# VH-VL binders against Regulator of nonsense transcripts UPF2 (UPF2), part 25

Target 1, 187 residues: Regulator of nonsense transcripts UPF2 (UPF2), of Arabidopsis thaliana (Mouse-ear cress) (f4iux6r469to655)
Amino acid sequence: RLLQRLPGCVSRDLIDQLTVEYCYLNSKTNRKKLVKALFNVPRTSLELLAYYSRMVATLASCMKDIPSMLVQMLEDEFNSLVHKKDQMNIETKIRNIRFIGELCKFKIVPAGLVFSCLKACLDEFTHHNIDVACNLLETCGRFLYRSPETTLRMTNMLDILMRLKNVKNLDPRQSTLVENAYYLCKP
Short names: E, the ipSAE of ESMFold2; O, the ipSAE of OpenDDE; V2, 0.75 times the mean of E and O plus 0.25 times the DockQ between their complexes.

## First folded at step 19 (VH-VL; framework fv_mosunetuzumab)

Design f6 (from f3 with light chain Y101P; at its last look DockQ between E and O 0.79; V2 from the best seeds 0.00; counts 0 for: pae E 5.5 > 2)
Fold by OpenDDE, look of step 19:
Structure f6 (fold): chain C 187 residues (1-187), chain A 119 residues (1-119), chain B 112 residues (1-112)
Amino acid sequence: as target 1 above (187 residues)
Amino acid sequence: EVQLVQSGAEVKKPGASVKVSCKASGYTFRDYYIHWVRQAPGQGLEWIGWINPWSGGTKYNEKFKGRATLTADTSTSTAYLELSSLRSEDTAVYYCARDTEWLGYFDYWGQGTLVTVSS
Amino acid sequence: DIVMTQSPDSLAVSLGERATINCKSSQSVLYSSNNKNYLAWYQQKPGQPPKLLIYWASTRESGVPDRFSGSGSGTDFTLTISSLQAEDVAVYYCQQYYSYPTFGQGTKVEIK
């Protein structure tokens, strides 16, 4: 089946080819299956997220329900995970937030959602939330910083992040993570 | 126009609970933190806590931790403050206020809700 | 917590004269990364909520008369009313938002 090829799409050409082939399989059921398959990307295959996001962006022009379904699922997942503190959930959280970030770069996820996720991480800026925030910034922070419509908001958010780092007196490891994320966004 | 409209005055007995509402309009509710501040009669302003309406995340002044509960309903753009185990010292005007950013200044305030705790 | 201390507690000033309110923070509210002072001033009239006057220590909120000005940096701040008007009778509060919000105790401004 076509969806079985998804994990093997490790290049733009491969995902584009798969996307074209998928365009001929236009049914509601198939779209749901695709969204499910994309959502269930292995936690150890984060490199696929950019390609999957590209596929979604390409299909968004003709299959409007695909991005909406996927984004909703990711948002719901984020909300369900944000308060969990178990170590076993960290990989899922990272996958989730990176997927959201990658989709934002394709303008599938609105910038507002990204900022909301960042704010959520600031509610309690510890442990997983630091990791999630930094991963999100590493994924799409620079993109948003360089975008005229979001540069100011991202600038402010980054300042808040650094201020929070200082106010919370983070340990050296966490402090370094935050600083690295900051400078990746704002060279 | 941005507006925060709070519920009416409350009179409670010691030990009771009170729930004050703050309905927001004129802006996207989920995008701004809501803070709660109280003011005892003739006294200054005291910060209670904030809520992120989108995530439901909250932070409380340690003084109120365990007694204050902040909630938000995005469907109605309404924030709530519930204060339990009321004491006479809790008699105050309670304000909701919109945060300009994360831990910012407050550009819009509710009109205030007087909560009187008396035996 | 950052403690905010205002001085004086009350001030009586003649109409048209300058009113000066001071606010001191227990620690600096200047953020070195952006060189902004996380300090706001509010005006509160009887029976009303506080009204934002100044933010970032010196920026006037929209609609605030020019006679209101904020100055200072670090730990010492000042709110100045260059020419006191009758409608300026109120209690004024400073507020830091460098950390979790704290307010000064307020300064009552009256007409002499």
Scores: ipSAE 0.312, ipTM 0.763, lowest interface PAE 2.3, mean pLDDT 93
Fold by ESMFold2, look of step 19:
Structure f6 (fold): chain C 187 residues (1-187), chain A 119 residues (1-119), chain B 112 residues (1-112)
Amino acid sequence: as target 1 above (187 residues)
Amino acid sequence: EVQLVQSGAEVKKPGASVKVSCKASGYTFRDYYIHWVRQAPGQGLEWIGWINPWSGGTKYNEKFKGRATLTADTSTSTAYLELSSLRSEDTAVYYCARDTEWLGYFDYWGQGTLVTVSS
Amino acid sequence: DIVMTQSPDSLAVSLGERATINCKSSQSVLYSSNNKNYLAWYQQKPGQPPKLLIYWASTRESGVPDRFSGSGSGTDFTLTISSLQAEDVAVYYCQQYYSYPTFGQGTKVEIK
């Protein structure tokens, strides 16, 4: 079964080979199964997200419902979790936001969604939202900072982030996390 | 062209609630915060709070926390202010205003909604 | 809790003369990391909503006449109307956005 190979695709060549083989399964049922499998990437296997995003980008031109379904599921997941504070959700939040960030670098997720996610985290800059914002910036912040179309908006977001860090009296771990994310974007 | 169009004037008794609407057009509603600001007759401007229409996140001026409720309906591009336990001091024009990409100053304002609280 | 205090409360100025409005904040609204002053000015005519004139303390909003200028830094800010026109009769407000928004009490500008 081709979907059982997804967790083993730890290189560009492996995900590309699986992607080619999957093209021969082009039915609505198979596309939904693929999206579900991609969405349910193990929370402990964040290194797979770039490869999964590459597969989605490759399939996007001929299977338009794959990227649209996946992006909608990720956006819905973000919104369902952004105000939740219990500890069991942090790993799911990190998986969610890193996947959004990787898909942004492959131009599947529009930059506007990334900025919306950042704004939501900055609106209530406490608890998990600090970690989520920093993980998003670590994933795609430099990409957006380097892109002429988004440089100004990313600069404004980074200015707000650092002001909040200085005003909110973050604990040392989170303060370091914010500083690291900032300098990854603007080295 | 950006427009914010508010609901009409309201007359209320002390202790009642009022809900003011603000319909946005000419831009992507969910990408900009909506703030609410009031102005008592012949007086200055007082900030009530903001809402992020995309996430549903809100922030309130401490003076209004517990009495003010901000909501947004992205399907109709409409923001709402509900103010409960009205007093005569709440008589004011209530404005909605658009935040400039969440920077904190307001580039577009609604026309205002007069809320009159009289016994 | 940043308190904004304007002076004077009311100002009468002859047509064509300079009008000057002061705004003081109870703490600095200059963020040293980006070197920006989080200060805006608004004009409000009777029966109308406020209209944005200036942001970042000195940047004019699009469509605002050159006679309006903002200056100052930190805690002390000034709005200047270099040559008062009849249509400039209004109440003017400063507003900080360093933290949650607060407004000055307003300065009414009238023709003398």
Scores: ipSAE 0.123, ipTM 0.706, lowest interface PAE 5.5, mean pLDDT 89
ESMFold2 (binder alone), look of step 19: mean pLDDT 93; pTM 0.950

## First folded at step 20 (VH-VL; framework fv_mosunetuzumab)

Design g22 (from f1 with heavy chain N52Y Y107S; at its last look DockQ between E and O 0.06; V2 from the best seeds 0.00; counts 0 for: pae E 10.3 > 2, grease 19.5 > 18.9, placed apart)
Fold by OpenDDE, look of step 20:
Structure g22 (fold): chain C 187 residues (1-187), chain A 118 residues (1-118), chain B 112 residues (1-112)
Amino acid sequence: as target 1 above (187 residues)
Amino acid sequence: EVQLVQSGAEVKKPGASVKVSCKASGYTFRDYYIHWVRQAPGQGLEWIGWIYPWSGYTKYNEKFKGRATLTADTSTSTAYLELSSLRSEDTAVYYCARDEWLGYFDSWGQGTLVTVSS
Amino acid sequence: DIVMTQSPDSLAVSLGERATINCKSSQSVLYSSNNKNYLAWYQQKPGQPPKLLIYWASTRESGVPDRFSGSGSGTDFTLTISSLQAEDVAVYYCQQYYSYYTFGQGTKVEIK
């Protein structure tokens, strides 16, 4: 019943309240159910990802297996999707990568994983991977760029992205997408 | 099996236009770039441009800008090359080719000979 | 534009012997970030379209015989046919897809 409220948590206050209530229902089974529910966020509800990430970050202090389970699922999903070329999977890919990015902003997802995902996208610079890379950068690129420990690495990745844009024959949509992502990270 | 089947040979006068078709089958047409490459008799290969059928966006070799027009019909999985203001130097076999991510061309059409003569 | 130059223009090799074709790019087609060479080799038999043989400089396309191999990095590349067969008579082209698309002028391989 409590998990049914997740889709309605469209504000910080709502997700925080839900998080507090959830803390009183602590069991391994319930934690698994929560992770599953969070992972299965609808592809059309990307706005919830930030709030879900906040919930996970809050619960991480007392329920350590929740973030680990979720991150593992997201990483596995990323690895499963990265090689798929079907256009029908693009929304799933975007949901996945944005969730990873949002969790990174709470330091639930390590920066290393984000950079690994980004590198995978840039190494195979397909139309899907361009979209995924840009969505990832739009989600957490600025965060990582402004962090002293990751600024250099992010700078390098952004330089790579722009290099690819300049040397590869991108269509106007993708070119614009790349530029927007770049300047969002480096205002 | 991936297959690109092009339209038949064309004979045109200088100043005319030609439109060559490339019908794709055996894969999801919209997900792959279609390139056009020509080869003059006894000569090498020259890249003309590409189209991404999903978006309809195109990129042209600067040499052909304004004279070449690439289009794609996703409903029929067919790509088209139109070349206007034809010259004798445009006499060549024109190929369409498939490309997954702006890289190498893994599949080619059989080619279409376009002859421009007065 | 990256200019691709092949050598030799023509090559006659006896059956069963090694054929070597060289390709040079006017600038590096190696992408340092992923350490991949954006270089492909194509085979074109008379009256046929080009056929992809090698991509990423050294990866054989599916179905391509083992006697074909690609090597090199940066600006210098080589296509090798370890043991020339009769069916290998063709013109071979290198192609860079690092920045736009350009081809070598081709190398005609014939039986000696």
Scores: ipSAE 0.573, ipTM 0.862, lowest interface PAE 0.9, mean pLDDT 94
Fold by ESMFold2, look of step 20:
Structure g22 (fold): chain C 187 residues (1-187), chain A 118 residues (1-118), chain B 112 residues (1-112)
Amino acid sequence: as target 1 above (187 residues)
Amino acid sequence: EVQLVQSGAEVKKPGASVKVSCKASGYTFRDYYIHWVRQAPGQGLEWIGWIYPWSGYTKYNEKFKGRATLTADTSTSTAYLELSSLRSEDTAVYYCARDEWLGYFDSWGQGTLVTVSS
Amino acid sequence: DIVMTQSPDSLAVSLGERATINCKSSQSVLYSSNNKNYLAWYQQKPGQPPKLLIYWASTRESGVPDRFSGSGSGTDFTLTISSLQAEDVAVYYCQQYYSYYTFGQGTKVEIK
């Protein structure tokens, strides 16, 4: 079916064509299947997240439950993973937060959710949460920094991030990750 | 209007536990931190810990780790402090307080007196 | 583990006089990246919970009269009540929020 083509949509043209074809499948069962397929994007295929987010944004006008269901699933996944310390979940956490960040750039995820995720990571700034925070910032931080309604909140978050880097005993990899995320947002 | 309404006074024996509630209204509960601060009779303020209701994450003053448990129920907009293994020096007024995430407390509950006596 | 020390522990001030409360932190609470002092002041009137007066060392909370002002930086801070009024009888606390959350021991302000 059309969902089998999702992993192959590695360009704007490909995802746009699939999106047009999917518009004709306006049933609740098909919308749930699409959301599950989008949510289950392979953890090794993070480049697909922007294209999937583009599809969701396009469909949002005619299939309003697709963005709402996907965002709810991503938020639930974040909350279920944020406390986990095992190493097996880092790829899932990165997929989760990058998807949230991409959807924010497409105006599907509200900035408030992004700031809530970031606050949670900064409040327990250790282990995987450092990587998650930095990946969120790399994905949508500059977008939020440049947006007038969120510039002040993002600036405050970046100040906290750098303070935590200076106060916490981060290893060199983590320190570099934080620096890169900071300068991507605030060049 | 932002309000934090706490449960009523408690009298406990040493070794018991107490659970104080803090019901929030007038704002989006899960977006703000809830701190707990206590004040022994005639004494100053002592920070116990915070909870971020959205994530369930907590931080504790080291003095209270192992004895204090902070929880939040977003469906009822209520935060809880549970303090176990009570001692007479735990006699105090316990406050909940709201924090946007910057570390200062812009709204406070009315306080809950917990008295520990044998 | 930043210790906050206030002085004096108590003061009596005539109506209309200036009241000055000092707060010293054991470590700097100034974060150089944003140039902000992570210090707040609270007022606690008898029988009431604390009320936020000042944050970032010198920024007044909404609704706080302009007779209240905060100053200082780094480790040394001052709360000033320029013209004491009867309703200002309270205990005043400084609080740092740079590293965890600690309060000064309080300064009781009374009318002479």
Scores: ipSAE 0.006, ipTM 0.596, lowest interface PAE 10.3, mean pLDDT 89
ESMFold2 (binder alone), look of step 20: mean pLDDT 94; pTM 0.957

Design g23 (from f1 with heavy chain D31Y Y107S; at its last look DockQ between E and O 0.55; V2 from the best seeds 0.00; counts 0 for: pae E 4.1 > 2, grease 21.1 > 18.9)
Fold by OpenDDE, look of step 20:
Formats: C-alpha cells, structure tokens, sequence
Structure g23 (fold): chain C 187 residues (1-187), chain A 118 residues (1-118), chain B 112 residues (1-112)
C-alpha cells in the first residue's frame, strides 16, 4: 500500500515522509518493488521525477542497490530507445531522459552517463534526439554547468550543440528549442 | 595517463584490406569519440571518420564511404579502422585520436604505417 | 567542405625570434551566437603524431608553453611563437571543426 502513495507525493514533505515510512519496510523484495514502481512513473507525471529522485538519493546511503538498479534500468531503456529503428513514443524518451537528469542532480547518475546520453543525441541530431537533448539540458544542464568538476565539459558540449544547430539548418521550432536550452544552461 | 597504442606497420597489395587497431587506456573509453586521420608521406593530415564507442554511431569522410569501416570494442577499449580495396594512394601513416565533444583532438596514437605496393 | 589554407608553407626563423603562421578558412568558422571560433592548432615533430596546441582559436592546451599563442576570428587566424626555441622545429597545422574536420596543408618551421 505504501507504494500506492508514490503518485501523490507532489511535494518535498510528502516524499520525505513516504521515504521515512519505507525505511521500516526494508527487504530485498520491497526494494525491487520500489524500483519498479519508480521506473514506471507515468509519462504524464514528469513533475514527480524530481521527488522520486530525492527519495532515491535519500535511500542511497542505506540501500545501495536501489540507485544501482534504477540507473541500470534507465540506462537500458535509453539504449533501447535510441537504437531502435522504430522510434518509441517521444513521451517515453522524454520521461527517461528527464529521470536520468533529475537523478544526476543528486549525484545518483554520474555526469559521464549524462554526457554519453547527450552525445548519443548529437550523433544523430534530428527530430526526437533534438527534443531529448534539450529536455536533458533543461533538466540538469545548468546543474552541470555550475559544477566546478563539469563546467568545462558542459561548456564545450553546449558550444558543440550550438554548432550543430547552425550547420544542420534546423527548423525554427527546433532552433529555438536548442537556443533556449543553451541559454538556460548559461544564463 | 591517457594513451592510445596502435597496431604495427602493415604491408598490403593493391585490392587487399587492412585493419588497424587502437587500444585506449587511462580514461573511460566509451566516453570519447575516436577519430581516424591519415597522413601520406610528406603530405598533410586527412580526416577519415569518427566513431562513438558508446552508441556505435559512425561518421565518415565522403571520400572514404564504402571503403572505410570503423568499429569499437568497449570490452577491450579498442577501436578499429578497416580499409578495403587498397590503392597505392592509401599508403600513409594512420592515426587514431581522441575527441570528447566532436571538436579538437586532445590525444593521438603513435600512428600505423600502411604501405600499399604491388 | 571548408578548405584551410596556411601561409607560408615553410618558415625559417632565428632562435629567439618571433614565428608567425597564418591560416585562412574558405568559410567562417565563427559561430555568432556563442562567439566561438571552431579552430585548433597542432604541432607535429618528425616521426611523431600531431600534438594539440591551441583550441577555440586562442585557448592554449594544458602544458603548452606561453610562447605559443593563437589569435584571429572568422576566416583569418594566426599562430604565433613569440620566441622560437630549438624544440619548436616542427610542422604546424590548423584545423577547423566547425563543419566536419579539415586541416591546413601545414607550415614547416625551421631554425634559420
């Protein structure tokens, strides 16, 4: 029943309370169930991703397998989505990449993985990949830009992104999307 | 320390294929692009293509499309260049180079001489 | 394709003197939105691979001596060695990475 409350955790206090309560139900089976529940967040509930990431970060200190399992699932999903010839729903891709980005802000997802995802989008900088890249930057780009250890990497990445925007002659919508993402990271 | 170590010199006949390896160490292999650049004797540098070891995506110089094949093995941190239908003009030192962001090349292999002669 | 043209092809300079290498691109490698020049300089000594010296037209790579500097914007770039040293004997290449990758033909720097 506890996991049924996850969709209702629309505030910091609510997710923190749920996290505390969850700690009393600690078992390997329950951890797997939690990870599955978090991973299956509805595509229309992107606002929950930040709170879910907070919960994972909180639990990471005492339940090390929770972040590892979730990150692995998200990475696998990302790889599955980008390599498929038949593109999955853009909403699924956006949910995935935003979740990865939110977890990065809590240092659950390593910066290297985020940059790898971004590079994958740059390899084929068209349609969905542009949206995915921009959503990722919107989610955690500023965070990485402001971090001393990743500021140079993010700076370079953003400059390459802008180059691609120009040389690929994107349509006005996509061009604006990329520019907005750029300036969101580098205000 | 970042290091790119390439395979040894090759001598091939016209029409044959050559496969050059580039073993990377000192960094996370999958996080960087690997470029291939060649240099004919006494000539300048010519870009062949790049591979993203993470995604497996490749880009080629149009001049080499159809003849050059770039691959990467993340388990061994090794990148490969295969060049088919070799010609005398393909005689050159072939370099692998590391690039983090599809920009400048910050590390280079020592080069592999490929000689094509009848 | 963006064509990179260096000048001169060869340069002989006395020790301690200034060496200047020019590089021109057939198209601008400056992106106005971020004001970045997608231009790098490499040094290649005999029997060695190229070594990165400068990127973004004017940023010196770590470990590169201060006597090396890059300048320019748009289509015209310059690599300057303020005081030529014996170890600076090499061929220098400019590279654009604005659209794919192309190199200048190289400039051989020798001691006079």
Amino acid sequence: as target 1 above (187 residues)
Amino acid sequence: EVQLVQSGAEVKKPGASVKVSCKASGYTFRYYYIHWVRQAPGQGLEWIGWINPWSGYTKYNEKFKGRATLTADTSTSTAYLELSSLRSEDTAVYYCARDEWLGYFDSWGQGTLVTVSS
Amino acid sequence: DIVMTQSPDSLAVSLGERATINCKSSQSVLYSSNNKNYLAWYQQKPGQPPKLLIYWASTRESGVPDRFSGSGSGTDFTLTISSLQAEDVAVYYCQQYYSYYTFGQGTKVEIK
Scores: ipSAE 0.454, ipTM 0.834, lowest interface PAE 1.6, mean pLDDT 94
Fold by ESMFold2, look of step 20:
Structure g23 (fold): chain C 187 residues (1-187), chain A 118 residues (1-118), chain B 112 residues (1-112)
Amino acid sequence: as target 1 above (187 residues)
Amino acid sequence: EVQLVQSGAEVKKPGASVKVSCKASGYTFRYYYIHWVRQAPGQGLEWIGWINPWSGYTKYNEKFKGRATLTADTSTSTAYLELSSLRSEDTAVYYCARDEWLGYFDSWGQGTLVTVSS
Amino acid sequence: DIVMTQSPDSLAVSLGERATINCKSSQSVLYSSNNKNYLAWYQQKPGQPPKLLIYWASTRESGVPDRFSGSGSGTDFTLTISSLQAEDVAVYYCQQYYSYYTFGQGTKVEIK
């Protein structure tokens, strides 16, 4: 079964090959199965997110259901978790936001959704929201900073981030994480 | 055209509560903060709080903590201010205002007069 | 809380003359990391909501006439109307957004 090969696609060539083979399975049921498999990427395999996002981008022009379903599931997941502080959710939050960030770089997720997620984390800049914001910035912050259309909004968000770091009582790990994220976006 | 249309004037007795609505149009509601600001007769402006309509996060001026509740309904593009335990000092025009996450208010509702009268 | 103090409380200016409104904050509203002053100016005409004129201390909002200008930095700011028009009769408010949101008490501008 082709979906069982997804976790093994650790290169651009491997995911592209699988994507071509998958085009022959263009049915509504198979598209739903693919979206579920992509969404359920193991939380320990975050390096796969870029390759999964590449597959989604390749299929987007022909199978518009795939990106629309995946993005909706990721947005729903973000909203269901954003207020939850239990430590059992942190790995899922990180997977969620990194996937959103990767899809943004492939122009599948609109920048507006990324800014909404970032703003939500900055609105209550404590606990998990610090880690989520920094992971989002690490994933797509430089992309948005370098894009002329989004440079001003990203610059403003980065300014808010650093002000919050200086005002809040962040532990050393969180403080370092924020600094690293900032300078990765705006060296 | 960006437009914030607020509910009509209200007359309340001390101890009651009031709920003011603010319906947005002409822009994507969930992308902007909604702030609430009040102005007592003949006086200046006082910030009450904001809501992020997408996430539901809120912030309040400490003066109103425990009495003010901000909510938003993205399906109707409407924000709400509820103020409880009303006093004569709460007599004011209540405004909603839009903020693109930068802290200044680029669009305002027409205002809602709330009169607290014994 | 950052207290915003305007001066004068009111002023009367002849039509076509220059009007100057001062605003002083109890703490600096300049954020050194981006070199921006977190200060805005609003105009409020009788029976109307406030209208944004200027943000970042000196940046004019779209559609605001050139006769309105803002200047200053840190704790001391000025709104200038270079040639007062009849429609400029209003109360003017400064607002800081560096730490929460506070407004000056307002300056009423009238024709002499």
Scores: ipSAE 0.314, ipTM 0.756, lowest interface PAE 4.1, mean pLDDT 91
ESMFold2 (binder alone), look of step 20: mean pLDDT 94; pTM 0.958

Design g24 (from f1 with heavy chain Y57W Y107S, light chain R60K; at its last look DockQ between E and O 0.76; V2 from the best seeds 0.00; counts 0 for: pae E 4.3 > 2)
Fold by OpenDDE, look of step 20:
Structure g24 (fold): chain C 187 residues (1-187), chain A 118 residues (1-118), chain B 112 residues (1-112)
Amino acid sequence: as target 1 above (187 residues)
Amino acid sequence: EVQLVQSGAEVKKPGASVKVSCKASGYTFRDYYIHWVRQAPGQGLEWIGWINPWSGWTKYNEKFKGRATLTADTSTSTAYLELSSLRSEDTAVYYCARDEWLGYFDSWGQGTLVTVSS
Amino acid sequence: DIVMTQSPDSLAVSLGERATINCKSSQSVLYSSNNKNYLAWYQQKPGQPPKLLIYWASTKESGVPDRFSGSGSGTDFTLTISSLQAEDVAVYYCQQYYSYYTFGQGTKVEIK
């Protein structure tokens, strides 16, 4: 089946080709299956998230329910995970937040959701939330910083992040992680 | 127009609990923190805590931990402060205030007088 | 906790004259990375909630008259009313939001 090729789409050309082929299989059922397949990207295949996001963005023009369904699923997943402190969930959290970030770069995920996620991480700025926040910033922070519409908000968020780093007296590893994320956004 | 409308004045006995509401309008409720600040008669301002209505995260002044509970209902755009084990010293006007990113407070409710007396 | 101390506690100034309120923090509220002072000023009139006047120590909130200005950095801050008006009678509070939130004890400004 066409969806079985998704894990093999490790280039723009491959995902674009798959996207074109998928357009000929347009049905509500197939759209649901696609969204499910995209959502269930392996936690060890984070490199696919950018390509999957590209596919979603491409299909968004003709299949409006695909992005809405996927974004809802990701938001729900984020909400279910944000308060969990189990270390077993860290990879899932990272996959989730990176997917949200990649979709934001294609304007599929609204910036408001990204900032909400970031704020949630900053509210309890410890352990997993530091990792999640930094992964989010590494994924789409620069994009949002460079966008005229969101540059001020991102600047403020980055300032809060760095303040928290200082006030919370993070360990060297986490401190370095935060600093790297900051400078990736604001070179 | 951004508005924070608080519930009416309360009179309570020592040891009782009080729950004050703050209904927000004129903006997206989930996008801003709600802070609670109190002011005893003729005194200054004291920060109680904040809530992020979207995430549900809260932060409390250590002084109020265990007695203050902040909640928010996004469906009604309403924030709540519940203060238990009331004492005479808790007599004050309680304010809710809006904050976008854990900074300054740009909008305030009109205040709710809570009187604790035997 | 960062303690905010205002001076004076009360100030009587003639109409049209300059009013100066000082605020000191027990530790710096300046963040070196962004060079911003996490300091705000509020005005509170009788029977009303506080109103934001200044944030980032020197940035005026929208709608605030030009006669209000904030200055200072680190641990020492000043709110200045260049020409006191009758409607400026109020209690003024400084607030730090660098680490949690604390307020000065307030300065009552009255007309002499």
Scores: ipSAE 0.734, ipTM 0.908, lowest interface PAE 0.7, mean pLDDT 95
Fold by ESMFold2, look of step 20:
Structure g24 (fold): chain C 187 residues (1-187), chain A 118 residues (1-118), chain B 112 residues (1-112)
Amino acid sequence: as target 1 above (187 residues)
Amino acid sequence: EVQLVQSGAEVKKPGASVKVSCKASGYTFRDYYIHWVRQAPGQGLEWIGWINPWSGWTKYNEKFKGRATLTADTSTSTAYLELSSLRSEDTAVYYCARDEWLGYFDSWGQGTLVTVSS
Amino acid sequence: DIVMTQSPDSLAVSLGERATINCKSSQSVLYSSNNKNYLAWYQQKPGQPPKLLIYWASTKESGVPDRFSGSGSGTDFTLTISSLQAEDVAVYYCQQYYSYYTFGQGTKVEIK
């Protein structure tokens, strides 16, 4: 019913209206259904992630289990995928990491989780992990770089990123992706 | 207070294996890498490898690949080094050390003496 | 594989005098993009684990006495103890973290 409207919420007003309507369904069963629907956002609809993150942030103060469940599911998904190399998983990895990044900007995902994900990608800086790291930085890197509490940590991560680019034999696409991500954070 | 408390001394015969534990406290275990470094009697320090306790990624000094296995249990905040196919030259004090991923080690365990003799 | 070589292997210094320990890397540990030298110094007192003194070649760790200082860049580094104290009797190690992790062979500092 209401959950079928989630993919159509392509504006702030639309997601806010659905969020208000969902407040009237405050049962444990309905909260679990909402989290599942948010988590299963289509891999082709990444533009929805900011709006879904806005909904979660709005509900967080009165429905604490919604952000907790969603963040745990995203963290579990990241760890289940980070070692997998087949090409079929890249779109899911990108969805996952962009959602984590958006939720970080809404202060739902703690910066520590973002740094853990970034560190994991830089630990084995090859293949999909390069793309995942760059997508995370494009989503929330500038936010973390500009925040006083995280500026030093982000600066250190960006230094590591550029060292790895200089040492690894990245193809031209990935090399450009790394450079673009770096300068988006530090314009 | 940050503490890394290691398991007690071990005596092993050549060909056996040993598993040394490192229990962390006073900080968020998953946010720091654990390195293992050894020191043979009267000798210097030799890096063995590191583990990211959150993701499970590891890196090893090539000298120890195939013989060393690093693991971590975040539920108990404990890191482990297992070294197999022990030789007399593996006799050393084995240290765990903490790293915020910057590459230097800001806290060290007390060390675990592993003696390999016939 | 970056080889770290310390000199001297052993050093005897009178109380209150300056102790100087040198560390040379087989290749540069300076990363020009951030202008940082990936070099640390550790103190290991008898029967104890190593203790971090200095990182980034010249930055003192919290709680390290002012008499300890680090200097140098690229391939040549120095640890200086400006006024040796009795509690400074130890073996001192340099460590690079530019490419993996290697240590110098150590320099034993004793009172003359």
Scores: ipSAE 0.288, ipTM 0.757, lowest interface PAE 4.3, mean pLDDT 91
ESMFold2 (binder alone), look of step 20: mean pLDDT 94; pTM 0.956

